# VHH binders against Serine/threonine-protein kinase mug51 (mug51), part 33

Target 1, 306 residues: Serine/threonine-protein kinase mug51 (mug51), of Schizosaccharomyces pombe (q9p7q6)
Amino acid sequence: MPALLKINKKKNGQTKIDRLFSKRRKTSLAIEKNHSKASMCTGQSPLNIISYNVPPLIVLRNKTIRNSIEVLVEEMFRDIQMRQQTNVLVAQCPRMIVETQLIGLFQSNYTSVAEELEQSIRTGDIRRLYLNRSDKFCGESCLILRPEFDKLFTYYLCKFKDQEHIYTLIFKLHKLLIENPLPSYTSEELKFNWEERRLLISMGFLILAGTDSYGISLPNLGIFTHILRNSRNDLSNYLKKRPYREVIESSLYNRNVSVACKKKNEAFFGWKFRLCDAIGAGLVDSFMTTCGRAFRLTKKGLEMKF
Short names: E, the ipSAE of ESMFold2; O, the ipSAE of OpenDDE; V2, 0.75 times the mean of E and O plus 0.25 times the DockQ between their complexes.

## First folded at step 26 (VHH; framework vhh_gocatamig_d2)

Design z4 (from y4 with H52Y; at its last read DockQ between E and O 0.63; V2 from the best seeds 0.73)
Fold by ESMFold2, look of step 26:
Structure z4 (fold): chain B 306 residues (1-306), chain A 124 residues (1-124)
Amino acid sequence: as target 1 above (306 residues)
Amino acid sequence: EVQLVESGGGLVQPGGSLTLSCAASGFEFRYYMMAWYRQAPGKKRELVAGIYWEGDTVYMDSVKGRFTISRDNAKNSVYLQMNSLRAEDTAVYYCATDLHGFSDTWYEGWFDLWGQGTLVTVSS
């Protein structure tokens, strides 16, 4: 039913940033320096933009793709102790990222990283996964490291330990995926009969990606996709209501807690995880101001419904 | 305690209506997709309708246009409005979710929390 689309290259956000930088140069020069930076950061006027070249949201000592995914996963859980009512739900998420968060993380350096990513997928060190809810996340894919992928299959096998047919099917699938990692599979490459493939689709392990093409997914991603969608909705709705649809970074960090109080038991990932997602999905642009890093809702973010 | 409790079943004439309720307790209901399954005697249990956490729904073909699934997160409840009931709708109806696995597919084998069931009988 859903079409399988890959994010090949993100150009629209880059082009928009370049246009904004050119336009902002005039406005930056016209803005007169006042007596106090604090008064200019109150939100009554546009933020005083000083640069569209921003420091990375996460400073990476080790820039390998594996470490980048691990660091992003750590940010999923940043400060969740302050949101104790929902930390069990976040803790239940598979350790994975949205592939386009790497765009948010590496920005201008992404092209060199993209080659390493494709090599790691080809070796099976990283699995590209598609979401069973592709109607909500059209063209988006996720990345999971081999150890977490294998851990999840241990969980699936344990769950069906007393159902020999299902257990054997999952065991064979896992072995195939480890020994012959491909971005997608034909029916012949999968080496399963039609009944087995139909069952794997219904279970959420396979997604039809086209004529005789199967993408790989996992069936226990619901809490991840739920929190991810809520994260995007929350940020978009919050920015839509702001003057100039922008916010300084420091103003965001308490929002997860305040929204949890208002909505009771609302779960959110950590803010750096959320912001890399929002940038990578093209929902916000980032820039530097006299008050620090800030974000503004893009045209895509304004028009998108989640 | 963690549980699902169905209610609202009963005897109804063909063409009649019933509303089934499923009350959830002991977990963060709004983060879970919820399903109604049914099982007639001698038949395999089958998905009737499902509802995702954001409200999107799925239905089996034979009930489309007659049944409506809905949820009320404030009451921790999911409902199945059944209209234009037929004899073949006679079954025990079960409410279910995947409490520990957080499934995003409707394969019955993922679901680990089930209600006790409520009987719906459609006969003259």
Scores: ipSAE 0.700, ipTM 0.880, lowest interface PAE 0.9, mean pLDDT 81
Fold by OpenDDE, last read:
Structure z4 (fold): chain B 306 residues (1-306), chain A 124 residues (1-124)
Amino acid sequence: as target 1 above (306 residues)
Amino acid sequence: EVQLVESGGGLVQPGGSLTLSCAASGFEFRYYMMAWYRQAPGKKRELVAGIYWEGDTVYMDSVKGRFTISRDNAKNSVYLQMNSLRAEDTAVYYCATDLHGFSDTWYEGWFDLWGQGTLVTVSS
């Protein structure tokens, strides 16, 4: 049975996003207390925090959700030196973002753009996708722009061109998604029978998100999730080895990918892309120091196993 | 040449063990999910086991605890260790991957590179 994506419904009037931010604030306060104790014992001092108001990692000329996604997509593989062998992964990787990267990008200003995101989804300009690997990315969603989405469907249709039944099913799904762009669908809204829905789930196009609630997914997001996992693991592992699990942004950018990672021929996302993800996912906190922007591994980042 | 080549099939008694091997060539093996499928006579092809890029595994329910899929990226090979074999396990076993789509699902239709298959016969 495909792992049911348990979409955490609003408890206590707070959105999933609100809960994420609330937890982050608590963890940040706890870390400050621990750092003060650690500095007394080891003679080491944590980074001096000037402010928690951190400027955006990426300066947007146009503060639209669409442009934000475009810019993040441009950052997906920027300034990362990878082996030639990984080019196939980079080339085949869907151009999309993790939805929470918008939180990483906009931070406290995210609420101001959330409505725009929902509107963009409803207009079909942006599609929300749920990840098939729910065992690793439970509850996480991605955002993809319409042109990239349509490109992928073209591939799927081509793949099954000789299988009339499957082709027709995929075609109908694509048409439905274009004509009625929703963040989720009921069985009635999907207009597929039980067998068809089951098949689409098996194929990776649908995810059951709740009772008679279907989210949209795509079958070939594995590359993206693989690179995402690697990227998160690399950053987390690096920070775990740093004093107080902190790093200055400039030092991070100058970091050479570990020899071990190079030997494994692993692919990684670009730094700004990775940092937006890490912040948005609550794996890393950002703050300002006298030396510039800095990052700290959160408790969540420490505990998460990807 | 891009190919998958299965080996290790044969006749085995019930309760016996067998290890299937699949050797991959012509592509960057480490970046691909690998699957074992089987097809018994008169039956549809079914997923037996799958292994993700990072080594996570999936199994059909009937083989859980008996079969183990593993991969060796250095050898460009995927393996299926089969223990406690049953008559119902008799089938042609195929190694497969999605070479072009990089699907993270185990729907048979996504797999576009298949081996020739290896016959496993479990009989007393």
Scores: ipSAE 0.826, ipTM 0.924, lowest interface PAE 0.5, mean pLDDT 87
ESMFold2 (binder alone), look of step 26: mean pLDDT 85; pTM 0.864
OpenDDE, look of step 26: ipSAE 0.775; ipTM 0.900
ESMFold2, look of step 28: ipSAE 0.685; ipTM 0.874
ESMFold2 (binder alone), look of step 28: mean pLDDT 84; pTM 0.862
OpenDDE, look of step 28: ipSAE 0.693; ipTM 0.859
ESMFold2, fold request of step 29: ipSAE 0.645, 0.669, 0.682; ipTM 0.859, 0.869, 0.872
ESMFold2 (binder alone), fold request of step 29: mean pLDDT 85, 85, 85; pTM 0.869, 0.868, 0.867
OpenDDE, fold request of step 29: ipSAE 0.802, 0.706, 0.730; ipTM 0.913, 0.873, 0.887
ESMFold2, last read: ipSAE 0.698, 0.671, 0.664; ipTM 0.880, 0.869, 0.863
ESMFold2 (binder alone), last read: mean pLDDT 85, 84, 85; pTM 0.866, 0.862, 0.866
OpenDDE, last read: ipSAE 0.542, 0.746; ipTM 0.813, 0.891

## First folded at step 28 (VHH; framework vhh_gocatamig_d2)

Design za (from z4 with M33Q; at its last fold request DockQ between E and O 0.64; V2 from the best seeds 0.69)
Fold by OpenDDE, fold request of step 29:
Structure za (fold): chain B 306 residues (1-306), chain A 124 residues (1-124)
Amino acid sequence: as target 1 above (306 residues)
Amino acid sequence: EVQLVESGGGLVQPGGSLTLSCAASGFEFRYYQMAWYRQAPGKKRELVAGIYWEGDTVYMDSVKGRFTISRDNAKNSVYLQMNSLRAEDTAVYYCATDLHGFSDTWYEGWFDLWGQGTLVTVSS
């Protein structure tokens, strides 16, 4: 039985986002309690927190959701000295973001833009995508802009141009998604029979999100998830080795990618992209110190197995 | 040259074991998911097993517990250990990958690189 992506229905009237924030507050409080104990053991003091009000990692000229996605996409591979071998991955990587990166980007101001996001999804300007590897990404969703989405569908149609049945199915799906942009679809809304839906699931276009609830996915998100995983792992592993699992932003940027990582020709996202992701996903907390912005690995970040 | 080359096929008795190998060349093997497909005479090609780049595996139900897919990135190779072979396992086995899309799915149509296949015959 394919692991039903339990789309976390609103339990107790709190949006998934509200839960993320509430959990973060609890984790931050738990870390404060644990830091008092940890400072006693190692003779080193944790970084002095001046403020939890952290300036945005990325300064947006236009504070729209669309622009936010565009800017994040621009940051995907910024300042990364990629080896030639990774260029193929970069070139083929879908230009999209993890939805929670918006939380990382807007932080406390995310609530103010959440409605705009939903509206943009309903207008079809932005598509929410569920990841096929839900076992690894616990129901995380991605956001993709319409032009990029359409580009990918063009590829899919080209891929199956000689298979009339599949071509037609993909075409119909694309048309449906354009004409009726929804965050999820019922079987009735999809207007596909059971066999067609099954095929689309197998192809990676649909995900069963619940009883008669279908989320949209894309079959070729593997590159993105690969790079994302690597990026998260690298950051997590680095922080695990740091005193108090903390790092100053400047130190992070100046970090020489470990010789080991270089040897493995691994692809990573740009730092700002990565940090927005890590913050949004609750893997890392951000705070201000006398030395600038700093990051701390959260309990979630510590426990997460990538 | 970008290619997949299968080996290890042959005649085996029911209950026997066989290990198939697929050697990959011409691409960054470690980034790609690999699949074993099989096609029996007069039947459609079907997925036997898949392995993600991370090492996670998928199997068709009929081979679960009997077959094991593995990969060695250092050798650019994927393997299919087949135990407790049955007559119904008789097929040409193909190694495959999706070079273009990095698909996380196992729909046959996404796979654009195939080996020539290796014949496995299970017969008493």
Scores: ipSAE 0.728, ipTM 0.883, lowest interface PAE 0.6, mean pLDDT 86
Fold by ESMFold2, look of step 28:
Structure za (fold): chain B 306 residues (1-306), chain A 124 residues (1-124)
Amino acid sequence: as target 1 above (306 residues)
Amino acid sequence: EVQLVESGGGLVQPGGSLTLSCAASGFEFRYYQMAWYRQAPGKKRELVAGIYWEGDTVYMDSVKGRFTISRDNAKNSVYLQMNSLRAEDTAVYYCATDLHGFSDTWYEGWFDLWGQGTLVTVSS
């Protein structure tokens, strides 16, 4: 028996029941239970937190870092209603993740996988990338699997096939990164002169991360960061409008996108991808409630603008 | 037809103002960063200003504070407002983007779609 909207607004002691139900019967108890659950699950009142120990957003049979990245990549475009106009953007978006999504995926178990990640970076199976626009994504890095990384370098080499100096520079960089994979490099480890390093920085392949520390980037990550920014802003703005800045998980999955956003032809990542990102970036906290898993905007998420 | 078309160039006096426009067609403009470059006679082409798809901007040092780049995604257009013009600003101005690679840096070599240019002459 469904809870009536008018019953949901009434105090428990004065519940009115339609013709099919009467006082002091099953219906009164059922209405009381439905009223309490409906009020709590709709966000009209603060959610009752049961635990901060939250099950994973994605259940992994194979818990290797490689598989974790593959599964997250599978979620990148799962939920979005793609239009013809956005198909090029989706097709060209590098298949990669934000490194901190692994924190969102593994949470308390992240320490046990962080060592495996560093080993995979040093074998070259996974490449850590830094974003060219570090002032917008300060301290954030991304992870890309070797096949996608190599595919992108094939494109860069093809683009400059007729410009020997540039081609040779990109070729040497790719070869060095494959044969001596490190999370970051000193100038000595890169074995390029200053002019070559300046050119690689201008092209978007190197980011100066310290006095003599270079991070690796790629010049076409803007597609990824564009969709990431849209996804973060959308979630943050949605939660800011909630009375307690919190929402149950199912409400996010069923949320209607505004007409204005659809007319702008915006693209967003899939929800599980977005939520792992938001948790890992510290924009939301997750917890279990009597209504299921829920998320709440953090102070960082409230204050940050993308 | 995929193209960029500049307009708004002309003759202006030193200290004057001029607004350049670049109209894009044949691609989904809002997903691309856009740049204005200029080339004076006998000089190498140089970046003047750039605008990311979300509106953040970069400028060469000599135009900072005098020029403003902006975009209007509804009109598929990018603009360059040039104030306090000087003789050294005389050049052909080009708009450009990386249509196929989606580069997010300002290295000229990535850019594969260029307008035909519009001449700006700053002279008495």
Scores: ipSAE 0.729, ipTM 0.892, lowest interface PAE 0.8, mean pLDDT 82
ESMFold2 (binder alone), look of step 28: mean pLDDT 84; pTM 0.863
OpenDDE, look of step 28: ipSAE 0.678; ipTM 0.849
ESMFold2, fold request of step 29: ipSAE 0.688, 0.692, 0.664; ipTM 0.869, 0.872, 0.863
ESMFold2 (binder alone), fold request of step 29: mean pLDDT 85, 85, 85; pTM 0.869, 0.870, 0.870
OpenDDE, fold request of step 29: ipSAE 0.660, 0.702; ipTM 0.856, 0.875

Design zb (from z4 with M33L; at its last fold request DockQ between E and O 0.52; V2 from the best seeds 0.67)
Fold by ESMFold2, look of step 28:
Structure zb (fold): chain B 306 residues (1-306), chain A 124 residues (1-124)
Amino acid sequence: as target 1 above (306 residues)
Amino acid sequence: EVQLVESGGGLVQPGGSLTLSCAASGFEFRYYLMAWYRQAPGKKRELVAGIYWEGDTVYMDSVKGRFTISRDNAKNSVYLQMNSLRAEDTAVYYCATDLHGFSDTWYEGWFDLWGQGTLVTVSS
């Protein structure tokens, strides 16, 4: 590839002179690349982007949607220090994910799994949940596996076992949701009268999604949303303070240790959980650099208030 | 050891002001929403004001603009500043939270931790 000395050739035009230029430039580029790499990794200049083709954050042996949710849930508390106070949070937090984490997990392959997700919702193996404070999370939905969903309803029923009216209402709701899983319900499909529906809304089980359209929620998602907000806020604030609002992946993984020293009572999700969330929600972009995988705050991530 | 303790109640003239306090102990306060309820004699207990962990608030219509709920996570405390008090504000005031369920709704039936109450009497 015949080119001036000041630019790289993509393919060497194999002449003696061109090979000499390429060899000399390769040696000079190697020296400058090593110097540039060290300078970029110290944060003095922007990271040198190699590719936007990024390896997956989590290597999946089994790429089914069910396994993908299980693997993400396994990452929820991987980095948390298991203190007595933290044990209560871990035990009580529902095991679920933000739906858009699947976008962060699969990225360019997401379309191939979206059909499987919808099938799993229709069979009742996965339940789509809406947050009671959806305006705080911009209309985000969550996914929970059937066993965890049923476990939560066992808790609700136990809590109201001595209050027959409420117990019966929750029991009927759970049975309906399991036996006739739908993405949303009309009042006719729910088969509850108006007073029962108002009570279920006030309890946090139903959300009005339209004039006669009800979405499903749960009343005890507050710990999940609180830790999620903390996790997003910590990431955003950290990146805002970095040169060029970007950072190498390894620097993020060390963040929890430093934050634990400064904010000993705060709980955050594990980094792989957080990064899939941040990518899926459009808060960060990921890319490869000469120093490894890196992340950069998007315009959306810079402007959002968490 | 796990408890909520209200204080600051008393007798006040119509138009007066009063500040209620609720001290929490025995749990990680920052992760819980906190509510003030009140119960007048012969009436059902009703939500007065609530505050989420991050500081967002809700109020019943009749107290908006007159009452202010606030929290101090460093002191494990919730406050209710009551201004322009009226006779209908006379009640026992309770603070409450959902200790075991981590509720993010204000349905009274979820709440399993309650203070003993503090009496507020507004009388000429």
Scores: ipSAE 0.687, ipTM 0.871, lowest interface PAE 0.9, mean pLDDT 81
Fold by OpenDDE, fold request of step 29:
Structure zb (fold): chain B 306 residues (1-306), chain A 124 residues (1-124)
Amino acid sequence: as target 1 above (306 residues)
Amino acid sequence: EVQLVESGGGLVQPGGSLTLSCAASGFEFRYYLMAWYRQAPGKKRELVAGIYWEGDTVYMDSVKGRFTISRDNAKNSVYLQMNSLRAEDTAVYYCATDLHGFSDTWYEGWFDLWGQGTLVTVSS
């Protein structure tokens, strides 16, 4: 049985986002309690937190959702840490973001932009995509801009140009998504029969998100998720080895990629992209110290197996 | 040259075991998903097994517990260990990857690089 992505329906009137923030507050409080115990054991003191009000990782000139996505996308591969050998991955990686990166980017101000995001989704300027690898990225969604989305569909249509049935199906889907941009679709809204829907699921265009609820995905998101996974794992593993699972931002940027990582030629996203993701996903907390911005691995980050 | 070359096929008795190998060349093997497909006489080609970058695997239901897909990035190779072979497993087995799309789904149409296939015959 394909793992039904349970789209977290609004239980108790709280949006998925509100739950994320609520959980973060609880985790932060739990960390404060645990820090009092941890300081007793290792003779080393954790970083002195001077503020939880952390400046944004990325300074936006234009505080629109669209621009935020564009800037984050630009940060995906900014850090030339990628060897020439990873160029193929970079070239083929969809230009999109994890939706929660906006939380990382805007932090406490996210609520102010959430409505704009929803509006942009409704207008079709931005598409929300669900990840096919639900086993690894449960409940996570990505955001892609319309031009990039259309570009990908052009590729798909080209790929199946000699298969009339599939071509037509993809074409119809693309048209539907343009004409009726929704975050999810019922079978009635999709206007595809059962066989067509099944095929689209198999192809990776649709995800069953619930009873007669279909989310939109794309078949080639795997490379993005692969790089994302690597990026998360690297950061997590690094922090696990640090005292109190903390690091100063400057130290993080100056970190030499481990010989092991170099040998594996693993691809990673840029640091700002990664940090926005990690913060948004609740894997790390950010705080201010006398030495600048710092990050701490959360319990979630510690427990997460990628 | 960009290619996949299958090997290891042959005649085997029911209940027997066979290991198929697929050698990849001409591309960065480690960055691609690999799949085994099979086509029995008079039947459509079907997915047998797939392996992701990280080593996660997918199997068709009929081969679960009997077949194991694995990869060796150092050797640019993917393998299919087949145990407890049945007559129904008789087919030409193909190694495949998607060079251009990096699809993380296992729909046959995404795969654009195929080997020539290797015949597996399970017969008493």
Scores: ipSAE 0.792, ipTM 0.909, lowest interface PAE 0.6, mean pLDDT 86
ESMFold2 (binder alone), look of step 28: mean pLDDT 85; pTM 0.865
OpenDDE, look of step 28: ipSAE 0.756; ipTM 0.886
ESMFold2, fold request of step 29: ipSAE 0.657, 0.640, 0.647; ipTM 0.861, 0.845, 0.855
ESMFold2 (binder alone), fold request of step 29: mean pLDDT 85, 85, 85; pTM 0.864, 0.865, 0.866
OpenDDE, fold request of step 29: ipSAE 0.641, 0.711; ipTM 0.852, 0.881

Design zc (from z4 with G55D; at its last look DockQ between E and O 0.54; V2 from the best seeds 0.62)
Fold by ESMFold2, look of step 28:
Order: C-alpha cells, then sequence, then structure tokens
Structure zc (fold): chain B 306 residues (1-306), chain A 124 residues (1-124)
C-alpha cells in the first residue's frame, strides 16, 4: 500500500535524516550540473549503479595466498601520517591480516583459492590465529606468515629466558606448532597435561573453542585489534552520516589524513586494507557507478558496534 | 621517566569506601590495558580488576558489585573505587601494565611495569 510506504519512509528517524540530507545535496548538485559531472558524484545524489561485480581493490600478478597476505600487509599503513606517536603503533603492530580480507580481495573468486589457504595452514606456512577478545571479534580469525609468527615466539622466549618452567612450556608449544601444524588441536594432539593447557590459555596462547578443541592465539595482538576497531568504526560512522549511506572510492582516499589530524594520535589502517576488511566482514557492499567504484553500508554495518 | 604511581590507600573501617588512583607517565597511556592487583601478607598476588583500552572491564568474583575500575586517558590515570570494604580486602594494591609486549590477557607474567603499591587496611 502506497500510503503505508510513505508513512514508513517518513517516520523512520534514520530515513528522515537521510532524506533531508539528500534534498540539501541534490540542490547543491543541480547548481553545478552544467559545469562538472565530477561534482554530481560527490554523494549529493543517489549514485547510478552499473554493476555489483567490481574489479579487485588490489590487482595481483601473483595470486598465491602467501603473496596475497604480503600485499595486504604492504597496505596496512600506506595512508598513515608518520608522526612519532603513530610510529610506535606501526613498529609494534604484528604484520598479519583478518582472514576474511581474502574474501574482500578475491570476492567471487575466493572459492578458487580457499583450498590453497587450508593447505598452507596444514604445511605451517600460514598460521590461523584466533583473537583473545572473542566477544569483540567473535567468529573472526587472523592469518600470519611463518616468519612473523616465529619472530613473535623469539620475543616470548627472550622475555622468560630466566624462568625455566615457562620458557620450556613456550618452547615446546612453538616446536609443536612448527612440526605438527594444524588449524586447531585436540588435547591428544597438543601433548600437554591439563595444568599446562590451562596455563597456556591464561597466557593467551590457546583458546578453548569447544569440547576438546583448541585454537591458537598470541598474547600481544591488542595493537592490531585496536587499530582494526578504529578503522571499522570510522568507516561505519562516516557512511551512517551520508545521504544514502554511500560514497565513491576516490572520496575516501583523503579521509585518513583529515581524520588523523583532527583526532590526535589516532591510527587507522590504509584504505585498501580497510576496504578489503569491510567487504570481507560484510560491513559494506561494493559496486560500480558512472563515477567509479563506490561503497554502501550494509544492514550489518549499520547495526554493528565495534 | 616511565612509571606508575599509586595513591589513595589507607585505613578504613569495614563497610567503608576508598578510591585508589594510579598515575602513568612516560608512555602513551591510551594504548594499554591497565590492571589492579593485590597481595595480602603470605598470599599470592591476585588480579582484582582490569580495564581494556576501550573501557571494557573484568573483575575477580569476590569484588564484583563492590569495586569499579575506570580510566581517564586525558589524565593518564586509572582508578579503583572500592565500596563495602571487608577485612579480606586488606592488602597492598598494585597498578600494572605490559609496557613492552602489549599484552591483551591478564596473566600477570606478561606485566613488566608495576607501581610501588599502596596499602589498604580494613579493620575496626
Amino acid sequence: as target 1 above (306 residues)
Amino acid sequence: EVQLVESGGGLVQPGGSLTLSCAASGFEFRYYMMAWYRQAPGKKRELVAGIYWEDDTVYMDSVKGRFTISRDNAKNSVYLQMNSLRAEDTAVYYCATDLHGFSDTWYEGWFDLWGQGTLVTVSS
């Protein structure tokens, strides 16, 4: 019924706010219509969607999973201002990705590489990690390459070099993970007694993921998750305030600089890293328009708080 | 100078209240989880309360509902509001963080920066 649709559209506070912003922006674009079509693509009018099948955010010549992770890691801090406070975060942040960024990177082609990922985990070339704050990142995992994983264990061993019991426990864990890599472990596969497993859980190396199923984590992922949460909240909040909750890609690339300047010492990942994450986590949809690639906040993205 | 300095300890009667403060200096406070631990004479040090960088909190069971941890990143400080104090709460209270490892777990072995402690005595 047409009357019910009009009432629902007008009485929804979010829809009413978006409509008011859209009207104001449409008037601004109409003034500029004869001078520049680029001004019409600034988000003041609904974007003209051509296709929901978009080219990849990053063009890969080498499409192996290892190279895909390396390329995403290269994008982690590409757009950050290099100030002293942010340099500390960059230096200390583990080089890894959210697993679902591979979905954002490969999109419709992801199924063709998922088998390769699982094989790489079984060889130990890539380690799947679960986050200790599972209530904030429930169902999400991260991927880290073997060299970065081993560097972190060197740090843990050095920290406890004078505490033989703890050192030996961490050493045995690292050796097990290298020599018998699995996506997850049963208590039988871990070869640790109950006291050792509980200690490893408390230290942050193991997460109990069900009856007799242990996932692997690391105790020092908080910097990564902090920047990830900031990056997700910034994008979501920015899109919530826009008419139609959409934006063209080119308009985003300047934002990290402007937001970082206004929010002293706040850090965000680079835009290609952020967008692969947002697509893979289901927070935005991507599509092609007459003005180029664009993004729109999904229902999940509108409702989620990070 | 990189340090944590506790204050606010003292003698309080059972049922009373006390607020502990921990002032941080020499590092970017907002990037770290902060914890309060306590140690009574002859006992092992135990986690009392912790606060994540995004203000989520954890508490040991015996203090839930009585103690509240909070942080003020502008003042580089973390606080422990202690209400309905009991004799069993008598201990030296310590503020701690993992300055070099950026731990996101509460295992005390990760924490490498500790304050000197502040004594809380609950007795009539």
Scores: ipSAE 0.689, ipTM 0.876, lowest interface PAE 1.0, mean pLDDT 81
Fold by OpenDDE, look of step 28:
Structure zc (fold): chain B 306 residues (1-306), chain A 124 residues (1-124)
Amino acid sequence: as target 1 above (306 residues)
Amino acid sequence: EVQLVESGGGLVQPGGSLTLSCAASGFEFRYYMMAWYRQAPGKKRELVAGIYWEDDTVYMDSVKGRFTISRDNAKNSVYLQMNSLRAEDTAVYYCATDLHGFSDTWYEGWFDLWGQGTLVTVSS
């Protein structure tokens, strides 16, 4: 199971998220101290940090988890006009978020919304999906709203309408997921035999999350994964080349616009969507400077291979 | 017209090499995953290799180290370089793509565009 399932556990009065942000702050402070020494040698100075309390990247009118997901989904391809050549990929990409984007969005306030998320999953309003693990990408948990989820299943059923066995299997799975919305399932809870489960895994609907533990996935998440990888890799590579691995938001925006125009063969998510992802995934830290919001590549971001 | 056309099949001796080509038309080739499947006589069709982008590939275990899938987006083509061919590699090879999505599992049922196939015969 992706580590994200343990986000709500409090240890010593601090949530995992609190610890994450605390660690990030410590890391940032350490970097600042090191930069002070480096600046004496290179003549370049790091950005002056005013505060680690960064305004939200996206202003939410309604502070619900559902609305947060909706707004994030809207940000997925907000800048699509800059990348018209990638419309095919955009059309094929499921409308969902990476769960950690909520961390990026809410930051230190994430703990307050985590319970709401769990409730929404249990009521079936939101479905947790797991991206397939590959050697190139660590599995992530994603969140998709029920209407979008059901729409995708309609597509799958239509695709296999002439294959009675497969159709029935997909139909049964969809029904099960609607009637019993869980973040993961045991074999007993799935009510499928071994052969059926194997087939569903091969098709991409189920993933093995552990001993007799199955996560839900979708067969067409590959495009999302690719775009996500590209987005993370692009941001990471850019920041690696920046002095002190940091950038002001305005500069990052301008760079993103420029890249969208130049890189015809690459698909990227919208910049706010990408930033929420990067922050939530711990690849980038955000902070306030005299020049506005800024971002810095973390050690994790530096070491991560996509 | 949206289509895939395979070429390059033929008779080859064991240990020989062959390169298959698949030419795509009628869609934005660069944005689609491509796969090679094969079907031997009396056997089920099976995935041989898949490619998303040039550096993102998958292979069946029996062909790893011998076969290489690649693509040329400028030519709207996907290739399968087959080295060290064996009798067991004898099959009709098909090029395929999913025009509606990207499946990480490469389940055959997700592919909705197929070529006509090209026969590869490995025999002494």
Scores: ipSAE 0.612, ipTM 0.827, lowest interface PAE 0.8, mean pLDDT 85
ESMFold2 (binder alone), look of step 28: mean pLDDT 83; pTM 0.848

